# VH-VL binders against o60602r691to836, part 15

Target 1, 146 residues: o60602r691to836
Amino acid sequence: YKYDAYLCFSSKDFTWVQNALLKHLDTQYSDQNRFNLCFEERDFVPGENRIANIQDAIWNSRKIVCLVSRHFLRDGWCLEAFSYAQGRCLSDLNSALIMVVVGSLSQYQLMKHQSIRGFVQKQQYLRWPEDLQDVGWFLHKLSQQI
Key: E = the ipSAE of ESMFold2; O = the ipSAE of OpenDDE; V2 = 0.75 times the mean of E and O plus 0.25 times the DockQ between their complexes.

## First folded at step 11 (VH-VL; framework fv_tafolecimab)

Design q06 (at its last look DockQ between E and O 0.56; V2 from the best seeds 0.57)
Fold by ESMFold2, look of step 11:
Structure q06 (fold): chain C 146 residues (1-146), chain A 119 residues (1-119), chain B 106 residues (1-106)
Amino acid sequence: as target 1 above (146 residues)
Amino acid sequence: QLQLQESGPGLVKPSETLSLTCTVSGGSISSGDYSWSWIRQPPGKGLEWIGTISYSGSTYYNPSLKSRVTISVDTSKNQFSLKLSSVTAADTAVYYCAREDYYDYFDYWGQGTLVTVSS
Amino acid sequence: EIVLTQSPATLSLSPGERATLSCRASQSVSSSLAWYQQKPGQAPRLLIYDASNRATGIPARFSGSGSGTDFTLTISSLEPEDFAVYYCQQRSNWPTFGGGTKVEIK
């Protein structure tokens, strides 16, 4: 795989993702970091169809990490990427898709969306911690799943 | 000036399908910003959520009703609809259409329409 | 299903008095709770969302509090137009409503 993980998130969350995840995990952000990550703002091919970029990222990455925030749920491309990543997981023996819920999203707010409903029903997701003291442990746990 | 208005028959026979339409004016149902819901209230009683069509296009239904419920949209008419099959007297209620706001609470409601199920 | 139990069922008060309405959830709903007002022959009106935030255009005499399972709607000084039925509603899971509290003129 070209990437350890594709980070799928709404562009409206980019600054948060950069500070919370990329600076701690991506090798291009620090030589102390562990993973070769893919994300749209850096790694998508300019001028190519956005769906094609998403599909390429999913198939060239060992894991797909969907950062499901309020912005993610309102972005049709993010929900389509989730659905496409599920299709890859159905063809694989191991689940490549990691769902991370970010922010104060209730079960109802998640269950309204058919594309993620299966994961939500089976409770197959992580929640980003509200307490900053817990972020280090969460990043360790996420890193082990990647 | 967003307005919602229910329309449909006020009398439905048992075992038939209750069919209602909500017409949205002063806003677009296909804008992708809002979810659209049906809620009912038996006369003199409390409120029951029937189901929602979300801004992502997905439907989600009350588990106790979902085998009988279909919610759909007609974007060309700026309408969304409710079909409730195999009705009984227990389905007699005032039926409201409503919008879910940015925070997923019901901020705009139609006036409501009474549907009576009787022979 | 998350059951919301409202108390009292009826609250008989005079204009100018304070009204305190209770809503208890069968399991935690965090802060995913709203309050609605319904007058006879009318649709409900959203008063409070996320337990404590007033909806746009709602007078300051309405306030909400609580988290988890126990929630309160307070009307600090009743106006004549406040005599109505009040419902709580959770959306932690698929939406359910409480049975209502009728605030009526003594």
Scores: ipSAE 0.777, ipTM 0.911, lowest interface PAE 0.8, mean pLDDT 92
Fold by OpenDDE, look of step 11:
Structure q06 (fold): chain C 146 residues (1-146), chain A 119 residues (1-119), chain B 106 residues (1-106)
Amino acid sequence: as target 1 above (146 residues)
Amino acid sequence: QLQLQESGPGLVKPSETLSLTCTVSGGSISSGDYSWSWIRQPPGKGLEWIGTISYSGSTYYNPSLKSRVTISVDTSKNQFSLKLSSVTAADTAVYYCAREDYYDYFDYWGQGTLVTVSS
Amino acid sequence: EIVLTQSPATLSLSPGERATLSCRASQSVSSSLAWYQQKPGQAPRLLIYDASNRATGIPARFSGSGSGTDFTLTISSLEPEDFAVYYCQQRSNWPTFGGGTKVEIK
């Protein structure tokens, strides 16, 4: 694989994702980091079909990490990526999709998103910690899954 | 400025289908950030959520009304509609259309239209 | 279904007085609670969302607090235009509303 993980998130979450995850995990942000991550803002090819970029990212990454936030749920491209990621998992020996819930997922929100609801009901997922003191432990746990 | 306006008959006979339309102006119903909802209020009583539709046509209904409710959207007319079948006197209410905002609350409302179910 | 119970049913106060309205949920809704104001013959108006955030254009005299199952709407000093019915609403599950609190003039 070209990438350790495709990090899928809403563009509205970029600043947060950069500070919370990329700076700590992505090797291009620091030589001390462990993972070569793929994410849209840096790695998608400008001018190419967005679906093609998403599919390439998914299939060229060992893992897919979806940061499911309120913004994610309202981003059609994120939902599309999530669907493709689930599709890939059908052909994988091991689950390649890692879902990270950022904030709370209400039952009402889950009702609106069948694919996310199905995943939550059938698969394990990670929750971004509310306490900043737990972020280090979380990142460690996430790293183990990547 | 965003405005919502309900329209439809104010009188419906029992067992018939209540049909209402909400016309949205000053904004597009095709925005991915918003959903569109129907909420009703029987005279002198509280509020009841009926259902919500996204611009893409995905629908979510109150479980107590699901079997009788159909919500649809017409993006070409910037409208969305409510159909409630097999009505009874219990369905007499002021019916509101509303925008469900980015935070899943109702930030814009129509003026409401009274629908009376009577023979 | 999450049931919201509002208390008191009626609150009689004078202009300038502080109003405290309660909303209790049958189960935790985290901070997923809103408050609406409804005047006679009008549609509800969003006042507070996510328990404590004032909606656009809402005066500072309106404030919300609480989390989990217990929430409060406070009007620090009632204005004549504040006499209305107030509803709480949760979005943790499919939307449900409280029974309302009528704030009336004493």
Scores: ipSAE 0.375, ipTM 0.795, lowest interface PAE 1.3, mean pLDDT 94
ESMFold2 (binder alone), look of step 11: mean pLDDT 92; pTM 0.946

## First folded at step 12 (VH-VL; framework fv_tafolecimab)

Design u01 (at its last look DockQ between E and O 0.74; V2 from the best seeds 0.79)
Fold by ESMFold2, look of step 12:
Structure u01 (fold): chain C 146 residues (1-146), chain A 119 residues (1-119), chain B 106 residues (1-106)
Amino acid sequence: as target 1 above (146 residues)
Amino acid sequence: QLQLQESGPGLVKPSETLSLTCTVSGGSISSGDYYWSWIRQPPGKGLEWIGTIWYSGDTYYNPSLKSRVTISVDTSKNQFSLKLSSVTAADTAVYYCAREDYYDYFDYWGQGTLVTVSS
Amino acid sequence: EIVLTQSPATLSLSPGERATLSCRASQSVSSWLAWYQQKPGQAPRLLIYDASNRATGIPARFSGSGSGTDFTLTISSLEPEDFAVYYCQQRSNWPTFGGGTKVEIK
């Protein structure tokens, strides 16, 4: 695989993702970091069809990490990417897709979207910790799943 | 100004299907910015959420009604609809269509339409 | 299903009095609770969202408080137009409404 993981998130969340995840996990942010990550703002081919970029990122990455925030839930491209990644999981085992819920989202907010409902019902997701002191152990846990 | 208007028959026979349409004006279902819901109120009683639809066609239903409910959307007409099958007198209610706002609460409502199930 | 129990069923008060309405959830709903006002022949009107935030255009005499299972709607000084039925509603899980509190003129 070209990438250890494709990070799928709404562009509205980029600053948060950079500070919370990329600076601690991505090798291009620090030589002390562990993973070769893919994300749209850096790694998508300019001018290429966006669907094609998403599909390429999913097939060229060992894991797909979807950062499900309120912005993600209102972004049709993010939900389509989730659906497509689920299709790959059926062909390549269900463990390739990692769902991370970010922010204060209720069960109701998550259940309104068919593409993610199965993961929500099975509680097949990680929840970004509310307590800042727990962020370190969360990053360790996420790294183990990648 | 955003307006929601329910339309459909006011009388339905038992065992038949109740069918309503909500027409949205002054706003767009196809934008995907909001969710669209059906809520009912039997005469003299409280409110019951029936279900919610997103522009994509994704639906989420009240579990007690799920087996009898279909909500659909027609973005080209800026409408969404409710079908409730196998009705009984217990389904007599005022039916409201509503918008869910940014915070996922019901901020705009239609004026409501009474549907009576005659036995 | 999350059951919301409103009390009292009826409040009989005069204009100028303070009204305190209770909503209790069968399990924690965090702060994901709204209050609606409904007058006869009208659709409900959103008053309070996320337990304590006033919706646009709602007068300051309306306030909400609480979290978890216990919630309160307060009307600091009743106006004649405030005599109506009030419903709470949670969105922690699929939406449910309380049974209502009728605020009526004494």
Scores: ipSAE 0.814, ipTM 0.927, lowest interface PAE 0.6, mean pLDDT 92
Fold by OpenDDE, look of step 12:
Structure u01 (fold): chain C 146 residues (1-146), chain A 119 residues (1-119), chain B 106 residues (1-106)
Amino acid sequence: as target 1 above (146 residues)
Amino acid sequence: QLQLQESGPGLVKPSETLSLTCTVSGGSISSGDYYWSWIRQPPGKGLEWIGTIWYSGDTYYNPSLKSRVTISVDTSKNQFSLKLSSVTAADTAVYYCAREDYYDYFDYWGQGTLVTVSS
Amino acid sequence: EIVLTQSPATLSLSPGERATLSCRASQSVSSWLAWYQQKPGQAPRLLIYDASNRATGIPARFSGSGSGTDFTLTISSLEPEDFAVYYCQQRSNWPTFGGGTKVEIK
């Protein structure tokens, strides 16, 4: 695979994702980091079809990490990416999709979206910790899954 | 001001399909900010959520009713509809349409319409 | 399904008195709980959302508290128009309502 993981998130969450994840996980942000990550803002080919970019990112990454926030749920592209990621998982022996819930989203809020409903019902997903003290532990756990 | 109004037959025969329409005025259904729900209340009893729909057509139903419920949206008419198949006397209730706000609570309601299932 | 149990079923009070209504959830719903008021022949009206936030236009005499499984709606001083049925509702999972508490005039 070209990438260790494709990070799928709403563009509205970019600043947060950058500070919370990319700075700590992506090798281009620091030589001390472990993962070569793919995300839209940096790695998508300008002028190329967005769906094509998403599909390429999904299939060229060992894992797909979807950061499901309120913004994510309101972004049709994110939901479509999530669906494609699930599609890939059907062909894999192991689940390549890691879902991380960011913010105070209830199960009901997640279940309202058909594209996510099945995953939430059948698979385990992660929740970003509310306590900052637990962020280090969480990042470690996420790293182990990537 | 946002207003919701239920419409449809007040009498349905057993085994038939209950059909209701909610007309929204004073606001657009074509907004990602809100969901649109159906809730019913049997006479003298509590409230039961039936299901909800987004402007995109994405639906989520009460598991106990899922097999019989279909909710649809018509953004051009600013309406959303409920179909409940294979009705019995147990489906006799006042049916409300409601707006589900950003916080997943029902902040605007129709006046409700009584639907009686009887032969 | 998350079951909400409201108590008491009926609360008989006089105008000016304090009303305390309880709602208990079968499992934790965090703070994702609402209260509604319903008068005869009318649709429910949203009073409180997320356990303690008053909806728009709701008088200050209405207040909500609680988290997890135990919630309370308080009417500090009952007005004649407050005599109605009150329902709690959770949004942690697919929406469910309590059985209601009827606040009636003594």
Scores: ipSAE 0.807, ipTM 0.927, lowest interface PAE 0.5, mean pLDDT 96
ESMFold2 (binder alone), look of step 12: mean pLDDT 92; pTM 0.943

Design u03 (at its last look DockQ between E and O 0.88; V2 from the best seeds 0.79)
Fold by ESMFold2, look of step 20:
Order: sequence, then C-alpha cells, then structure tokens
Structure u03 (fold): chain C 146 residues (1-146), chain A 119 residues (1-119), chain B 106 residues (1-106)
Amino acid sequence: as target 1 above (146 residues)
Amino acid sequence: QLQLQESGPGLVKPSETLSLTCTVSGGSISSGDYYWSWIRQPPGKGLEWIGTIWYSGSTYYNPSLKSRVTISVDTSKNQFSLKLSSVTAADTAVYYCAREDYGDYFDYWGQGTLVTVSS
Amino acid sequence: EIVLTQSPATLSLSPGERATLSCRASQSVSSWLAWYQQKPGQAPRLLIYDASNRATGIPARFSGSGSGTDFTLTISSLEPEDFAVYYCQQRSNWPTFGGGTKVEIK
C-alpha cells in the first residue's frame, strides 16, 4: 500500500486534524512520527475528479480512518467515502475501516445517516476523548489499529 | 421566511395508507443543512416522533412504526412526504412536519393537519 | 426507548408566580434535552435546547437546567401568554417526548 492510512475528514476540521493527529502520527510532519498518511489537502491530485481521488486514496491505503464530526455528517463526500470504504472491506473479518467519533455526538445524530448506521448499531467505533489526559492513550490505541 | 405546510386527506379508512406531503417555502431541502421530520399528536395527548429524512434520502424511523412508515423527499419540488400503511383508529392524530436544526431539535413546525381514521 | 416522565401533570398558578416543571429520563441523556410550549390548536414552539440554551426570540423568564436524568424548566414570573402545555424531548437516542405539564390559571 502507498499509505498506512487515509484520513477522511471534513475540510472544515482540517486545523483540528492537523494539530490532533497529523503532527503526532504523520512522518512528513516529523521524522519521529510513525505513519505515512494520506489526506485531501496534501495528497489529492489537483484537477482530478474528487470521487476519483477518494477512490484512489481508499485503494492505496492499508487503513481508512474516518473522523466523524458534526461537519463530517453534513458532508456528502465524506459519507460517500465511508460507503465506498465499506465496499472494499466486505470480505475481510479484520475491517480496514476505522470509525472515530469526534465531538459530542449522540446516538440519534449518528443513526440519522444510513451510510454509517451499521457501524453505529454494532458500536464499531472509537470516541475521541474529551479529557486531555486520555489523548495520549487514545493515540496509542489508534496507532495499534492502524 | 421559512414556512412548512402539511397537505393531504383528513379522513382515511382503516387498513388503508395515510399519505401526507410537507411543502417547504422560504428555505431549501437540497442544501443539506437541515433534517426534515414527521411528528404526530393524538387528540388531547402527547407528541410522537415518526421519522426524519435528510436531503440525500437517508431516513431514520421510530422503531415502533418502522414496519409501516415510509418518508421520502423530492428536492426538485422542495417537498417531503409521509406514508403510513395499515392504519387503525390509533393512528388518528394531528400530523406535523418539522425542521431539525443543527442541534437536531425541532425549531420550525407546520401548523399541523388532523387525520382521522374512521370508516 | 428513553421514557421521559414530566411532573406535575398540572400546575395551577396565577400570573406573576414562578413555575417549576420537572422532566426525568429513564436513563442518562447527557444534556441533550429540549423544552417546547404548545397552546391549544397550535404547533409546539421550541423554548430551550441542550438543557439550558434559550432558542431565538424566547424571553429571558424561561430558563432550563439539569443534566443526566433530571431536568427543570423554570418560568420566573408567569405572563398571561405562558399558560399552555409544556413538553420535554430528548435526542440522546431516537426522539421521545414527555407526557406534558399543563400550566393553567388558578
């Protein structure tokens, strides 16, 4: 795989994702970091169809990490990427798709979106911690799943 | 200014299908900024959420009604609709359409339409 | 299903008095609770969302508090237009409403 993981998130969350994830995980942000990550703002091919870029990112990445925030849920492209990533994982008992819920989202808010409902019903997701003291342990846990 | 208006027959016979349409004006369903819901209230009683739809067609239904409910959207007409099959007298209620805001609460309501299930 | 129990069922008060309405959830709903006002023949009106935030255009005499399972709507000084039925509603899971509290003139 070209990438260890594709990070799928709403462009409105980019600053948060950069500070919370990229600076700690991505090797291009620091040579002390562990993963070769893919994300739209850096790695998508200019001028190419957005869905084609998403499809390429999904197939060229060993894992797909969807950072499901309120912005993610309102972004049709993010939801389509989630659905496409599920299609890739149909035959695998060890899913390539990692769902991370970010922010204070209720079961109701998640369940309204058919694309993610299966993961929500099975409780197949991680929640980003609200307490800063838990962030280090969460990043370790996420890193082990990648 | 946003307005929601229910339309449909006020009388439905038992075992038939209740069918209602909500027309949205002063706002756009296709923007995807809001969710659109049906809520009912039997006369003199409390409120019951029926279901919610997003512009994409994604729906979520009250589990007690799910087997009989279909909510659909027509973004080109700026409308969403409710079909409730196999109705009984227990389905007699005022039916409201409503908008769900960013916080997923019902901030705009139609005036409501009474649907009576009777022979 | 999350059941919301409102009490009292009826609250008989005079204009100028303070009204305190209770809503108790069968399980924690965090702060994901709203209050609505409904007058006869009208649709409900959103008053309070996320337990304590007033919706746009709602007078300051309406306030909400609570988290978890116990919630309160307070009307600090009743106006004639405040005599109505009040419903709480949670959105922690699929929405459910309380049975209502009727605030009526004593």
Scores: ipSAE 0.786, ipTM 0.913, lowest interface PAE 0.8, mean pLDDT 92
Fold by OpenDDE, look of step 20:
Structure u03 (fold): chain C 146 residues (1-146), chain A 119 residues (1-119), chain B 106 residues (1-106)
Amino acid sequence: as target 1 above (146 residues)
Amino acid sequence: QLQLQESGPGLVKPSETLSLTCTVSGGSISSGDYYWSWIRQPPGKGLEWIGTIWYSGSTYYNPSLKSRVTISVDTSKNQFSLKLSSVTAADTAVYYCAREDYGDYFDYWGQGTLVTVSS
Amino acid sequence: EIVLTQSPATLSLSPGERATLSCRASQSVSSWLAWYQQKPGQAPRLLIYDASNRATGIPARFSGSGSGTDFTLTISSLEPEDFAVYYCQQRSNWPTFGGGTKVEIK
């Protein structure tokens, strides 16, 4: 695989994702980091079909990490990416998709969308900690799954 | 000034399909920020959520009604619809269409339309 | 299904009095609770969301409190137009409503 993980998130969450995850996990942000991540803002090919970019990212990454926030749930492209990621998991018979819930999202909010509903019903997912003191532990746990 | 308006027959025979349409004006259904719901209220009773639809067509239904409910959206007409099959007297109610806001609460409602199931 | 129990079923008060309405959930709904007002022949109107936030245009005399399983709607001083049925609603799971509290004039 070209990437350790494709990080899928809403563009509205970019600043948060950069500070919370990329600075700590992505090797281009620091030589001390462990993972070669793929994400839209940096790695998608400008002018190329967005679906093609998403599919390439999914299939060229060992894992797919979806950061499911309120913004994610209202972004059709994010939901489409989530569906493609699930499709890959079915094809290669593995659990390549890691779902991380960010913010206070209820079960109802997650269940509104068919793609998310199916995953929540069948698979375990992670929740970003509300306490900042637990972020280090969470990042460690996430790293183990990537 | 968003407005919702229910329309459809007020009388349906048992075992037939109840069909209603909600027309939205003053705003577009084609927005990812909102969901669109059907809620009903039997005469003299409380409120029951039927289901919700996103502009893309993604739906979520009340488990107790799921097998009989179909909600659809027509973005070109700025409408969304409800179909409830195999109706009985228990389905007699005022039916409301409503918008779910960014906080996932029902902030705009139609006036409601009474649907009576009777032979 | 999360069941919401409202009490009392009927509250008889006079204008100017304080009204306190209770909503209890069968399991924790965090702060994901709303209150609605419904007058005869009208659709419900959103009053409070997320337990304690007033919706747009709602007078300051309406306030909500609580978390988990126990919630309260308070009307500090009843106005004539406040006599109606009030429903609580949770969005933790698929939406469910309480049975309602009727605030009627004494």
Scores: ipSAE 0.738, ipTM 0.896, lowest interface PAE 0.7, mean pLDDT 95
ESMFold2, look of step 12: ipSAE 0.750; ipTM 0.899
ESMFold2 (binder alone), look of step 12: mean pLDDT 92; pTM 0.943
OpenDDE, look of step 12: ipSAE 0.636; ipTM 0.872
ESMFold2 (binder alone), look of step 20: mean pLDDT 93; pTM 0.946

Design u04 (at its last look DockQ between E and O 0.93; V2 from the best seeds 0.85)
Fold by OpenDDE, look of step 12:
Structure u04 (fold): chain C 146 residues (1-146), chain A 119 residues (1-119), chain B 106 residues (1-106)
Amino acid sequence: as target 1 above (146 residues)
Amino acid sequence: QLQLQESGPGLVKPSETLSLTCTVSGGSISSGEYYWSWIRQPPGKGLEWIGTIWYSGSTYYNPSLKSRVTISVDTSKNQFSLKLSSVTAADTAVYYCAREDYSDYFDYWGQGTLVTVSS
Amino acid sequence: EIVLTQSPATLSLSPGERATLSCRASQSVSSWLAWYQQKPGQAPRLLIYDASNRATGIPARFSGSGSGTDFTLTISSLEPEDFAVYYCQQRSNWPTFGGGTKVEIK
């Protein structure tokens, strides 16, 4: 695989994702980091079809990490990416999709979307910790899953 | 100003399908900012959520009604519809269409339409 | 299904009095609870969302409090137009409503 993981998230969450995840996980942000990550803002090919970019990212990454936030759930592209990621998982023996819920999302909010509903009903997902003291441990746990 | 209006037959025979349409004006369903729900209220009783739909067609239904409920959206007409199959007297109620706001609560409602199930 | 139990079923008060309405959930709904007002022949109107936030245009005399399983709607001083049925609603899971509290004039 070209990438260790494709990070799928809403563009509205970019600043948060950069500070919370990329700075700590992506090798281009620090030599001390462990993972070669793919995300739209940096790695998608300009001028190329967005769906093609998403599909390429999904299939060229060992894992797919979807950061499901309120913004994510309102972004058709994110939901489509999530669906594609699930599609890949159907072809794999092991689930390559890691779902991380960010923010205070209710079960109802997650269940309103068919693609998310199916995953939540069948698979376990992670929740980003509310306590900053737990972020380090969470990142460690996430790293182990990537 | 956003307005919702229910329309459809006020009388349905048992075992038939209840069909209602909600017409939205003063706002666009296709914006993707909101969800759109159906809620009913039997005479003299409380409120029951039936289901919700997003502009993309993604639906979520009340588990107790899921097998009989179909909600659809027509963005070109700025409408969304409810179909409830195999109705009985228990389905007699005032049916409301409503918008779910950014906090996922129902901030705009139609005036409601009474649907009576009777032979 | 999350069941919401409202109490009392009926509350008889006079204009100017304080009204306190209770809503209890069968399980925790965090702060994902709303209050609605419904008058005869009308659709419900959103009053409070997320337990304590007033909806747009709602008078300050309406306030909500609580978290988890126990919630309260307070009307500090009843106005004549406040006599109606009030419903609580949770959005932790698929939406469910309480049985309602009727605030009637004494």
Scores: ipSAE 0.855, ipTM 0.944, lowest interface PAE 0.5, mean pLDDT 96
Fold by ESMFold2, look of step 12:
Structure u04 (fold): chain C 146 residues (1-146), chain A 119 residues (1-119), chain B 106 residues (1-106)
Amino acid sequence: as target 1 above (146 residues)
Amino acid sequence: QLQLQESGPGLVKPSETLSLTCTVSGGSISSGEYYWSWIRQPPGKGLEWIGTIWYSGSTYYNPSLKSRVTISVDTSKNQFSLKLSSVTAADTAVYYCAREDYSDYFDYWGQGTLVTVSS
Amino acid sequence: EIVLTQSPATLSLSPGERATLSCRASQSVSSWLAWYQQKPGQAPRLLIYDASNRATGIPARFSGSGSGTDFTLTISSLEPEDFAVYYCQQRSNWPTFGGGTKVEIK
């Protein structure tokens, strides 16, 4: 695979994702970091069809990490990427899709979206910690799944 | 100013399908900023959420009604609709359409329309 | 299904008095609870969201508190227009409403 993981998130969350995840995980942010990550703002081909870029990211990444925030839930492209990644999971016996819930989201807020409903019902997701003291432990846990 | 208006037949025969439309004015369903819901209230009783739709067509229904309910959206007409099949007298209620705000609560409501199920 | 139990069913008070309305959830709903006011022949009106936040245009005499399973709506000094039915509603899971508390003039 070209990438260890494709990070799928709403562009409205980019600054948060950069500070919370990319600076700690992505090798281009620090040579002390572990992963060669893919994300839209750096790695998508300008001028190419957005869905084609998403499909390429999903096929060329060993894992797909969807950062499901309130912004993600209101972004049709993020939801479409989630659905497409699920299709890959059916062809790959082990789950390549890692769902991370970010922020204070209720079961109702998540269940309103048919594309993610299966993961939500089966509780196949991680929750980003509300307490900053737990972030280091969460990043370690996420890294083990990638 | 945002306004929601329910429309449809006020009388429906048992076993038939109840069909209502909510017309949204002063706001846009296609923007994707809000969710759109149907809620009902039998005469003299409390409120029951029926279901919610997003502009994409994604729906979520009350589990007790799910087998009989279909909610759909027509963004070009700025409308969303409710179909409830196989109705009985228990489905007699005032039917409201409502908007869910950013916090996922019902901040704007239509005036409501009474639908009576009777032969 | 999350059941919301409101008490009392009826609260008989005079203008100027303090009203305290209770809503109890069958399981924790965190702070994901709203309060609505409904007058006869009218649609409900959102008063309080996320347990304690007043909706736009709602007078300061309305306040909400609580988390988890026990929630309270307080009307600090009843006005004539406050005599109505009040419903709580959770959105922790698919929305359910309480049975209502009727606040009526003594």
Scores: ipSAE 0.798, ipTM 0.923, lowest interface PAE 0.7, mean pLDDT 92
ESMFold2 (binder alone), look of step 12: mean pLDDT 93; pTM 0.946

